# VHH binders against Glutathione S-transferase TCHQD (TCHQD): the designs that were tried, part 7

Target 1, 266 residues: Glutathione S-transferase TCHQD (TCHQD), of Arabidopsis thaliana (Mouse-ear cress) (o80662)
Amino acid sequence: MQLYHHPYSIDSQRVRLALEEKGIDYTSYHVNPITGKHMDPSFFRMNPNAKLPVFRNGSHIILDTIEIIEYLERIAEVSSGIEDATFNREVVEWMRKIREWESKLFTLAHIPDNRRLYVSKFLRMVVIARMAESPDLASAYHRKLREAYDTEDKLKDPGALRRSKDHLLRLLDEVETKLEGTTYLAGNEFSMADVMLIPVLARLSLLDLEEEYISSRKNLAEYWALVRRRPSYKKVIGRYFNGWRKYATLVKTWMFVRVRSLLRKY

## First folded at step 23 (VHH)

Design w3 (from v5 with Q57H)
Fold by ESMFold2, last read:
Structure w3 (fold): chain B 266 residues (1-266), chain A 123 residues (1-123)
Amino acid sequence: as target 1 above (266 residues)
Amino acid sequence: QVQLQESGGGLVQPGGSLRLSCAASGFTFSSYAMNWVRQAPGEGREWVSSISSSGGHTYYADSVKGRFTIARDNVKNTLYLLMDSLKSDDTAVYYCARDWRYSNYWKPEFDSWGQGTQVTVSS
């Protein structure tokens, strides 16, 4: 089983949490999207949406995060002969609801414009270079380029940003209410609904927004403290939020982007 | 409201082809696995084909494998069934059905159905 991912990708964290909670071994391949490695032609042929994570088991390739999680549930059930009672309709409905919040726009809105625009320009130049290098993939690369420009346009729209924030507030209010009656999101046992939610909370923590969004909600704050104690959280997320590891990753990524831009070797 | 509307059925000769469509509305189409199910006169419903929410994985009943192709367009919110090499045994009402899950790894459980479209294969 192979996973192509990045430790700070919300969807990568979701799949890795699922793998760890189910005790499933996998081979980890890091692909840093800020450096444009997810758009290399060989990876792009396997993954035409250029999205992380990508899961592979033999010839079976799964690109959608929730389809990956459902696959993991199924293979665990088949291998053990034991159905996971915590994977049911309510869990999938929570997963769907949580997925619908647009985390990308929200995240980008909290990054200084200068840094964001520099990386955005670098990535657009990478896409243009790949289009020229691989004419058979040019249409797919062009769609990615257009997507990048559309994202920049949305960041200039205060209405789009406000709607993303309002959506998050409604989601967290609903979670707060649900946690009044249960230990975890879909009941008193940990489920894949929690796997979908925890990376959202971790993203808020990474952006220094815990007090505004999490600590202000009693049940959610207790939940957040509880789930951070899980071995899966510590391994998948906690170790990467250590300042030295975060710093090392930032320095490596920025140096790569800066050197490639200076050498004009996209 | 969840709505599924099939179309494209009709009368064809054996060996002919048809393309069925199912227009979906009232829900996030790309977040659900979709299915075709058929019911011949006097028979129970028979699962025909499934496609995952992303369209990345498809499954077929043995009776149609190699002859039918399921596809979806998540931009147009439309499910398709391309039927080739039709046989008289394919005569049935064909239904579009939604599963509450994203994928096809379990026996389908349908929470919404269309009204069906008649396919008749007759010489």
Scores: ipSAE 0.744, ipTM 0.908, lowest interface PAE 0.9, mean pLDDT 86
Fold by OpenDDE, fold request of step 24:
Structure w3 (fold): chain B 266 residues (1-266), chain A 123 residues (1-123)
Amino acid sequence: as target 1 above (266 residues)
Amino acid sequence: QVQLQESGGGLVQPGGSLRLSCAASGFTFSSYAMNWVRQAPGEGREWVSSISSSGGHTYYADSVKGRFTIARDNVKNTLYLLMDSLKSDDTAVYYCARDWRYSNYWKPEFDSWGQGTQVTVSS
């Protein structure tokens, strides 16, 4: 089993958390979306949406994050001898709810404009370069290019940004309410619902928004403290996000992007 | 309110083709695995085909494998069933059914159904 992911990708974190929590072994491949590696033709052919993560088990390739998580859940069930399992509906409902909030716009809105625009331009150049190199993938690359422009347009739309923020606030409020009665999101046991939520909280922390969005909510703050103590969190997210480490990968990536841009090596 | 509406059924000769559609509304279509189920006269409901939420994975009953193709358009909120090489035994009411999960790694569990569309294969 192979996982193509990046440590800073929210969906990648979700899948990795799931893998760790289930004790499922996998081969890890880092694909940095900021450097445009996910646009490489070989990878792009497998994953034309160019979204991380990608999970592969032999010929079975899964591109959707929740589908991956469900697959892992099923593997765990089968390995445990559990027959006629149906997964937990409440868990899936929470997973669905959490997924409805798209973090991309929100994240980008909190990145300094100069850096954001620089990376955006770089990635567009990468896509254009790949399009030229692989005409057979041109249509798919073009779609990605359009998406990039659409994203830029949304970032210029205060209404869109507000809607994203409000969506997050509503989600966190619902979570806060739920956590009044349960230790974890879907009950008193850790579940894949938590796997979906934890990377969101981690992202908020990464963006220095922990006080505003997490600490301001009593139950959520306690929850956040709780889940960060889990070995899976430490392994998947903590090692990258704690303290000064959160900047290491970003700085490295930024340097690579700048160098490549300067050299026009897309 | 969750709504599923099938269309595209009709009368065809053996060996003919039909394309069924299921229009979905009232929920995030792309977040659910979808299914086709059929019921022949005097028979119970029979699972026909499933497709994952993203459309990346499809499954078929042995009776229709190689002849039917399930597809979905998540932008249009529509589920499709392309039926080729139709046989008399394919005569049934075809239902669109939603699974409350994203994938098809479990036995399908349907929480919503359409009204069905009649498919009749006869010479």
Scores: ipSAE 0.919, ipTM 0.960, lowest interface PAE 0.5, mean pLDDT 95
Fold by OpenDDE, look of step 23:
Structure w3 (fold): chain B 266 residues (1-266), chain A 123 residues (1-123)
Amino acid sequence: as target 1 above (266 residues)
Amino acid sequence: QVQLQESGGGLVQPGGSLRLSCAASGFTFSSYAMNWVRQAPGEGREWVSSISSSGGHTYYADSVKGRFTIARDNVKNTLYLLMDSLKSDDTAVYYCARDWRYSNYWKPEFDSWGQGTQVTVSS
C-alpha cells in the first residue's frame, strides 16, 4: 500500500490518522503541492484533479479521502474476521458533515497576501510549463488554471470569506453540542469521524486561531486536549506542527519556490 | 427531501442501446455511492451496477458485465446507465438507488429509491 501525501495537507492528515489508528502499514511518498510536484505529468495522469492524498493498493487507486477511509475501515474489518460488517452510519454522517467545510479558502485568507500571491503565481507558471510539456493533458491543466483563478476571485469576495467562516462556526458549534454528551464525536469511542475533525482543529492551531475557535468552546477544548495525546496525532501531525517544527517545512518550501521562481525553472 | 427520478427507459429491439438517467436532488449527490437495481416481471429486485461517490470505482452484476456502463456527473447531480447489446432478459423496471456510504466496499445498503423507468427489450 502506497500513500502519496503531504504533512500539511488536511486530507492527507486524515488518511494518515486513519492508517495509524487502524495499524495499517503503508509506504509514504511526499508530494508537495506548494512546489507544484502534484502537477508532474506522471502523477497528474493518475490524479488529474491534483488533490492529495492518493492511496494505492496494487491496481486499486483511490483518490477520494473518505473513500480511502472507508476502504481502510473495510480492510480492518476483514482482517478482524468480521464478515458482513457495515460502517457506522453516524460516523459516516459526521464525516460527510465535516467534509462539507472546505478549508482551502479559509486557510488562504489567513496567509499574508504577498506570500499567497507569490505562491499562486508560481503554481500557475508551473501548470503552464507542464501544459507545454504534455499537450495531451492540456485540458486537465486548463481546468486547474481555471480553479486557481476562481480561488483568487473568491478570496477577493468578502461574502465568500464570511460564508466560509460561518460554515466553520456552525460546524464547531454542532461539534461542541455533541461533545456535551460524548467523549468523541460519534460516541465514547474514537472513530473515523474524529479522524476527519482533528486535522481541522490542527489547521486552526497552525493558523494561530486556537483561542478564537477552540478554546472558546469548553467541550471542544477538552476534546482537542484529549486527541492530541493520541499516538496517531503525535506521529501524523504533532511531529510537524509542534513548536518550531511548524516553520521548518514552510521555510524550506518557501525558499524552494523563490529560488525556482527567480531562476524561472518551473 | 431526497429525490431520485429515473428517465430514459423505453422499447428497444434486441441488440439495441439505451441510456438511463437518474436526477438526484435534496442531498449532496457527490457524497453517496449510487446504484442501479432492476425488477423484471414476477421476479425480485436484482442489483445491476454500483458506482462510488467520486465515480472512481464501478461494479457490475455478471449478467450485465461488458454491456452496461455506469457513470455519474456530480456537477449535474445525475447518475447514468449506458446499456448496450440489450437482451430480452434485460426487460425490467430500472431503479436508481442511493447507498448511505461513499464507497462500494460493503454489500450495498439502499436508503433511497427512485420510482423507476421501464425498459422493454422486444423484437
Scores: ipSAE 0.905, ipTM 0.953, lowest interface PAE 0.5, mean pLDDT 95
Fold by ESMFold2, fold request of step 24:
Structure w3 (fold): chain B 266 residues (1-266), chain A 123 residues (1-123)
Amino acid sequence: as target 1 above (266 residues)
Amino acid sequence: QVQLQESGGGLVQPGGSLRLSCAASGFTFSSYAMNWVRQAPGEGREWVSSISSSGGHTYYADSVKGRFTIARDNVKNTLYLLMDSLKSDDTAVYYCARDWRYSNYWKPEFDSWGQGTQVTVSS
């Protein structure tokens, strides 16, 4: 089983948490989307949306995060002969609700404009170079270029940003209410609903928004403290989001982008 | 409200082709696995085909494999069934049905149905 992902991608974290919680062994391949590696032609042919994560088991390739998680539930069921009682309609409904929040727009709105625009220009140049190098993929690369411009348009729209924030507030209020009655989101046992939520909370922490969005909610704050104790959290998220490792990753990524832009080697 | 509206049925000669459509509204279409189910006159319902929420994986009943193709357009919120090499025993009302899950790795469990569209294969 192979996973192409990046440690700071929310959807990558979701799949990795699911894999760790299910005890499923896999081979990890890091693909850094800020450096444009996810748009190299070989990766793009396998994954024309250029989105992370990509999961592969032999010839079976799955590109959608929740379909990957459902696949993991299915193979665990087949392997053990036992249905996972913690995977049910309520869990899938929570997964759907959590996924509907547009985290990319929210994240980009909290990044300084100069850095965001510099990276955005770099990635557009990478796409243009790949279109020239691989004419057979030109329409797919053109679609990616359009998506980049559409994202920039949304960032100029204060209404879109406000709607994303309001959506998050409603989601977290609903979570807060649910956690009055249960230890975890969909019951008293950890489930794939928690796998979907934890990376949202980790992103808020990474953006220094924990006090505003998490600490203000008593049940959510207790939940956040509880789930950070899990071995899966520590392995998938914890060691990447604190300390020297986070700093080193940021510096290395930025140097790569700056050097490639200055040398015009996209 | 969740709405599924089938169309494209009709009278066709044996060996002919039809394309069925199912327009979806009132829910996030791309977040659900979708299915075609048919019911012949005087018979129970028979599952025909399924497609995952992303469109990446499809399954077919043995009776239609190689002749029918399921597809979806998540931009237009539409499910399709392309039917080729039609036979008299394909005569049925065809229903669009929604699964509560994203994938089709399990036997389907439907939470919503359309009204159906009649397909009649007769000379």
Scores: ipSAE 0.765, ipTM 0.910, lowest interface PAE 0.9, mean pLDDT 88

Design w3 (from v5 with Q57H)
Fold by ESMFold2, fold request of step 24:
Structure w3 (fold): chain B 266 residues (1-266), chain A 123 residues (1-123)
Amino acid sequence: as target 1 above (266 residues)
Amino acid sequence: QVQLQESGGGLVQPGGSLRLSCAASGFTFSSYAMNWVRQAPGEGREWVSSISSSGGHTYYADSVKGRFTIARDNVKNTLYLLMDSLKSDDTAVYYCARDWRYSNYWKPEFDSWGQGTQVTVSS
């Protein structure tokens, strides 16, 4: 089983948490989307949407995060012969609800404009170079270029940003209410609903928004402290949020982008 | 309220082709695995084909494999069944059905149904 991912991608974290909680062995391949590596032609042929994560088991390739999680639930069930009672309709409904929040726009709105625009320009130049180098993939690359411009337009729209924040607040309020009655999101046992939520909370922590969105909610704050003690959290997220590893990744990524831009080598 | 409306059925000669459509509304279409199920006169409902929420994976009953193609358009919220090389045995009412899951790795469990569209294959 192979996973192409990046440790800071929300959907990558979701799949890795699921793998760890199910005890499923896999081979990890890091692909950094800020450096444009997910747009390299060989990877793009396997994954024409250029989205992470990409899961592979033999010839079976799965690109959708929740479909990957359901696959993992299925193979764990087949392997053990035991149906997982914690994977049910309520869990899938929570997963749908959590996914509906558009984390990309929210994340980008909390990055300083000058750095965001610098990286955005770099990535657009990478896409343009790849279109020139791989004409057979040009329509897929053009789609990615259009998506980049659409995102920049939305970042100029204060209404779109406000709606994204309001959506998150409503989601977290609903989670806060649910956690009054249960230890975990879909009951008193850890489930794939928690796997979907934890990376959202981790993203808020990464953006220095924990006080505003998490600590302000008593039940959610207790939940956040609880889930961070899980071995899966420590391995998938905590390991990459410590100072030396986070710093090293930031420096390497920033150096790559800056050097390639200065040398005009995309 | 979940709504599924099939269309595109009709009378066709053996060897002919039809394209069925199912218009979906009242829910996030791209978040559900979708299925076609058929019911021949005097028979129970028979699963025909399924497609995952993203469209990435399809499954077919042995009786239709190689002749039918399931597809979805998550922009138009529409499910399709392209039926080629139609046989008399394909005569049935065809239903669009929603599974509560994203994928089709389990036996389908349908939580919503359309009203059906008649397909008749006869000379």
Scores: ipSAE 0.756, ipTM 0.909, lowest interface PAE 1.0, mean pLDDT 88
Fold by ESMFold2, last read:
Formats: sequence, C-alpha cells, structure tokens
Structure w3 (fold): chain B 266 residues (1-266), chain A 123 residues (1-123)
Amino acid sequence: as target 1 above (266 residues)
Amino acid sequence: QVQLQESGGGLVQPGGSLRLSCAASGFTFSSYAMNWVRQAPGEGREWVSSISSSGGHTYYADSVKGRFTIARDNVKNTLYLLMDSLKSDDTAVYYCARDWRYSNYWKPEFDSWGQGTQVTVSS
C-alpha cells in the first residue's frame, strides 16, 4: 500500500491516523504542495485534481480522503473477520460534518500577505510551466490555475473569511457539547470521527490559535490533551510539530521556492 | 428534505438502449455513495449497480455487467444509468437509492429511495 502525502496536510494526517490506528503497513511518499511537486505531470496523471493524499493498493487508486478511510475499515474487517462496531452511521455523519469546514481559506487568512502572495505567484508560474510541458493535461492545469485565482478573490472578501470562522465556531461548540457525554467524539471509544477532528485541532495549534478556539472550551481542551497521548498522534502529528523539525521544513520549503523563483525554474 | 427523482424509463425493444437519470436534492450529493436497484414484476428488489461518492469506483451485478454503465455528475447532482443491450428480463421498476456511506465496499444499506421509473423491454 502507498500513500502520497505531506505531514502538514490535514487530509494526509487523517489518512495516516487511520492507517496507524488500524495497524496497516504502508509506504510513505512525501509530496510538498508549497513547492508545487503535487503538480508535476507524473503525479497529475495519477491525480488530476492535484490533491493530497493519494492512496494506492496495487492498481486501486483512491483520491477521496473519506473513501480511503472506508477502504481501510473494509480491508481491516476482511482481514480480521470482525466487523468494526465503532464504524457506524454516527461516525460517518461526524466525518461529513467536520469535512464541510473550509480549512484552506481559514489557514491562508492567518499567513502574512507578502509570503502568501509570493508563494501563490510561484505556484501559478509552476502551473503555467507544466501546461507547456504536458499539453495533453492542459485542461486540468487550467482548472488548477482558475482555482488559484478564485482562492485569492475569496481572501479579499471579508464575508467569506467571517463565514469560515463562524462555521468553525459552530462546529467546535457542537463538539464541546458532545464531549460532555462521551470520552471521544462519537462515543467512549476512539473512532474515525476522531481521526477527522484531530488534524483540525492540530491546525489550530500550528497557527497558535489554541487559546482562542481550544482552551476556551473545557471539554475540548481535555479531549485535545487526551488524544495527543495516543501513539498514532505522536507518530503522525507530534513528530512533525517538534520545533526543530517544523523549523527545518519551513526553511527548506522557503529556500526552494525562493531559489526556483529567482532562477525562473518553475 | 432528501429528494430523489428518477426519469428516463419507458418501453423499448430487446437490444435497445435507455438512459435513466436521478435528480438529487436536499443533501450534499457528492458526500454519498449512490445505487440503482430494480424490482421486476412479482420479484423482490435486486441491486443493480453502485458508484462511490467521488465517482471513482463502480460496481455492477453480474446480470448487468458489460451492458449497463453507472455514472454521476456531482456538479449537477445527478445519477445516471446507461442501459445497453436490453433484455426482456431487465423489465422492472428502477430505483435510485442513497447509501449513508461515501464508498461501496460493503453490501449497500439504503437510507433514501426515489419513487422509481418503469423500464419495459418487450420480447
């Protein structure tokens, strides 16, 4: 089994948490979306939306995060002969609800404009270069270019940003209420609903927003402390949120973007 | 309120073709696996085909494999069944059905149904 992902991608973390919680072995391939590697033609042919993660089992390729998680649940069930009682309608409804929050816009709104715009311009240039290299993929690359401009327009719209924040607040309030009665999101046992939620909380931590969104909610704060003790969390997220590793990744990524932009080697 | 409305049924000669459509509303269509199920006169319901929420994976009953094609358009919120090489035993009411899951790796469990559209193949 192969996973193409990046350690700081929310959906990549979701799939990796699922893999670790199920004890499923896989081969990890890092693809950094800030450097534009997810838009290389070879990757794009496998994944025309250029989204992470990409899961492969032989010739079976799955691009949707929740479809990947369901696949993992199914193969674990077949392998063990035991149905997973923690995978049920409530869990899938929580997964659906959590996915509906638009994390990309929220994240980008918390990045300094000068750095964000520099990276955005770099990525648009990468797309244009790839269109020239692979005319057979031109319509897919054109779609990605249009998506990039649409995102920049949304970042200039205060209403869109406020709606994303309000949606997050409502989601976290609902989570806070649910956690009054249960240890984990969909019950007293860890489930794929928690797998979907934990990377949202990790993103808030990465953006230095724990006080505003997590610590202000007693049950959520206790939950956040609890889930960080899990081996899956430590391997998938905790390992990469260590200061030196985070710093090293940021420096390498920025240097790559800066050098390639200055040399016009997109 | 979840709404599923089938259309495109009718009378057709053996060997003919039909395209069924199912218009979906009242829910996020792209977040659910979708299915076609049919019921022949005097028979129980028979699963025909399924498609994952993304459209990336399709499955067919052996009785229709190679002749029917399931497809979805997540922009238009529409499910399709393209039926070719129709036989008299394809005569049935065809239902659009929603699974609560995103994928089709399990036996389907349907939480919503359409009213059905009649397909009649004369011998």
Scores: ipSAE 0.764, ipTM 0.909, lowest interface PAE 0.9, mean pLDDT 88
Fold by OpenDDE, fold request of step 24:
Structure w3 (fold): chain B 266 residues (1-266), chain A 123 residues (1-123)
Amino acid sequence: as target 1 above (266 residues)
Amino acid sequence: QVQLQESGGGLVQPGGSLRLSCAASGFTFSSYAMNWVRQAPGEGREWVSSISSSGGHTYYADSVKGRFTIARDNVKNTLYLLMDSLKSDDTAVYYCARDWRYSNYWKPEFDSWGQGTQVTVSS
């Protein structure tokens, strides 16, 4: 089993958490979306949407995050001799609810404009370069390019930003309410619902929004403290986000982008 | 409210082709695995085909494998069933059915159904 992912990708974190929690071994491949690696033709052919993560088990390739998680759940069930399991509906419902909030716009809105715009431009140039190199993928690359422009437009739309924020607030409020009665999101046991939520909280922390969004909610704060103690969290997210470490990958990535831009090597 | 509306059924000769559509509304279509199920006169419901939420994986009953193609457009919130080489035995009411999960790694569990569309294969 192979996972193509990036440590800072929320969906990648979700899948990795799932893998760790289930004790499923996998080969890890880092694909940095900021450097445009996910736009490489070989990878892009497999994943035209250029969204991380990508999970591969032999010939079986899964591109959707929740589908991957469900796949992993099924593997775990089968390995445990559970033949008639159907997954937990409440868990899936929470996963769905959490996924409905798209973190991309929110995240980008909290990145300094100079850096955001620089990376955006770089990635557009990468896409254009790849398009020229692989005409057979031109349509898909065009779609990605359009998406990039659309994202920029949304970032200029205060209404869009507000809607995203409000969506997050509603989600967190719902989570807060749920956690009044249960230790974890879908009950008193850790589940894939938590796997979906934890990276969201981690992102908020990364953006220095922990106090505003997490600590301000009593149950959520306790939950956050609890889940961060898990070995899976430490391995998947903590390793990269704790202390000075959060800057290491970012600095490296930034330097890479700058150098390539300067050299016009896309 | 969850709504599924099938269309595209009709009368066709053996060997003919039809394309069924299912228009979905009232929910996030791209977050659900979708299915086609059919019911022939006097028979029980028979699973025909499934497609994962993203459309990345498709599954078919043996009876239709190689002849039918399931597809979806998540932008249009529409499920499709391309039926080729139709046989008399394919005569049935075809239903669009939603699975509450994203994938098809389990036995399908349907929580929503359309009204169905009649497909009649006759010479």
Scores: ipSAE 0.920, ipTM 0.960, lowest interface PAE 0.5, mean pLDDT 95
Fold by OpenDDE, last read:
Structure w3 (fold): chain B 266 residues (1-266), chain A 123 residues (1-123)
Amino acid sequence: as target 1 above (266 residues)
Amino acid sequence: QVQLQESGGGLVQPGGSLRLSCAASGFTFSSYAMNWVRQAPGEGREWVSSISSSGGHTYYADSVKGRFTIARDNVKNTLYLLMDSLKSDDTAVYYCARDWRYSNYWKPEFDSWGQGTQVTVSS
């Protein structure tokens, strides 16, 4: 089993958390989307949407995050000898609800403009370069380029930004309400619903928005404190996000992008 | 309100082809695995095909494997069934059915159904 992911990718974090919680072994491959590695032709052919993570088990390739999580759930059930098992519907419903909030726009809006625009331009140049190198993938690359421009347009739209924020607020309020009666999101036991939510909270923390979005909600704050103590969290997210560590990967990535840009090596 | 509406059924000769569509509304289509199920006269419902939420994985009953193709357009909120090399035994009402899950790694569990569309294969 192979996982192509990046530690800062929310969906990657979700899948990795699921893997750790289920005790499923896998081979880890880092694919940095900021450096444009996910646009490499070999990877792009397998994953033309260029979204992380990608999970592979032999010939079985899964590109959707929740489908991956469901696959892992099934593996765990089979390995445990559980017959006629079904996934928990409430868990799936929460996963669906959490997924409805797209974090990309929100995240980008909280990155300094100079850095954001620099990386955006760099990635567009990478896509253009790849398009030239692999004409057979030109249509798919063009789609990615269009998406990049669409994202920039949305970032210039205060209404779009507000809608994203409001969606997050509603989600967190619903979570807050749910946590009034349960230790975890889908009950008193940890589930894949939590796997979906935890990376969202981690992202907020990474963006220095923990006080505004998490600490301001009593139940959510307690929940956040609880889930951060889990070994899976420490291994998947804490290792990269805690303290000074959050800067290490970012600085390295930034330097790499700058050097490549300066040299026009896309 | 969840709505599924099948179309594209009709009368065809053996060996012919038909394309069924299922228009979905009232829910996030891309967040659900979808299925085709058929019911022949005097028989029970038979699972025909499944497709994952993203469209990345498809499954077929042995009776239709190699002849039918399930597909989906998540932008158009539409499920499709391309039926080639049709046989008299394919005569049935075809239903689109929603699974409450994203994938097809379990036995299908349907929580929503369309009204169905009639497919008749006859000389």
Scores: ipSAE 0.919, ipTM 0.960, lowest interface PAE 0.5, mean pLDDT 95

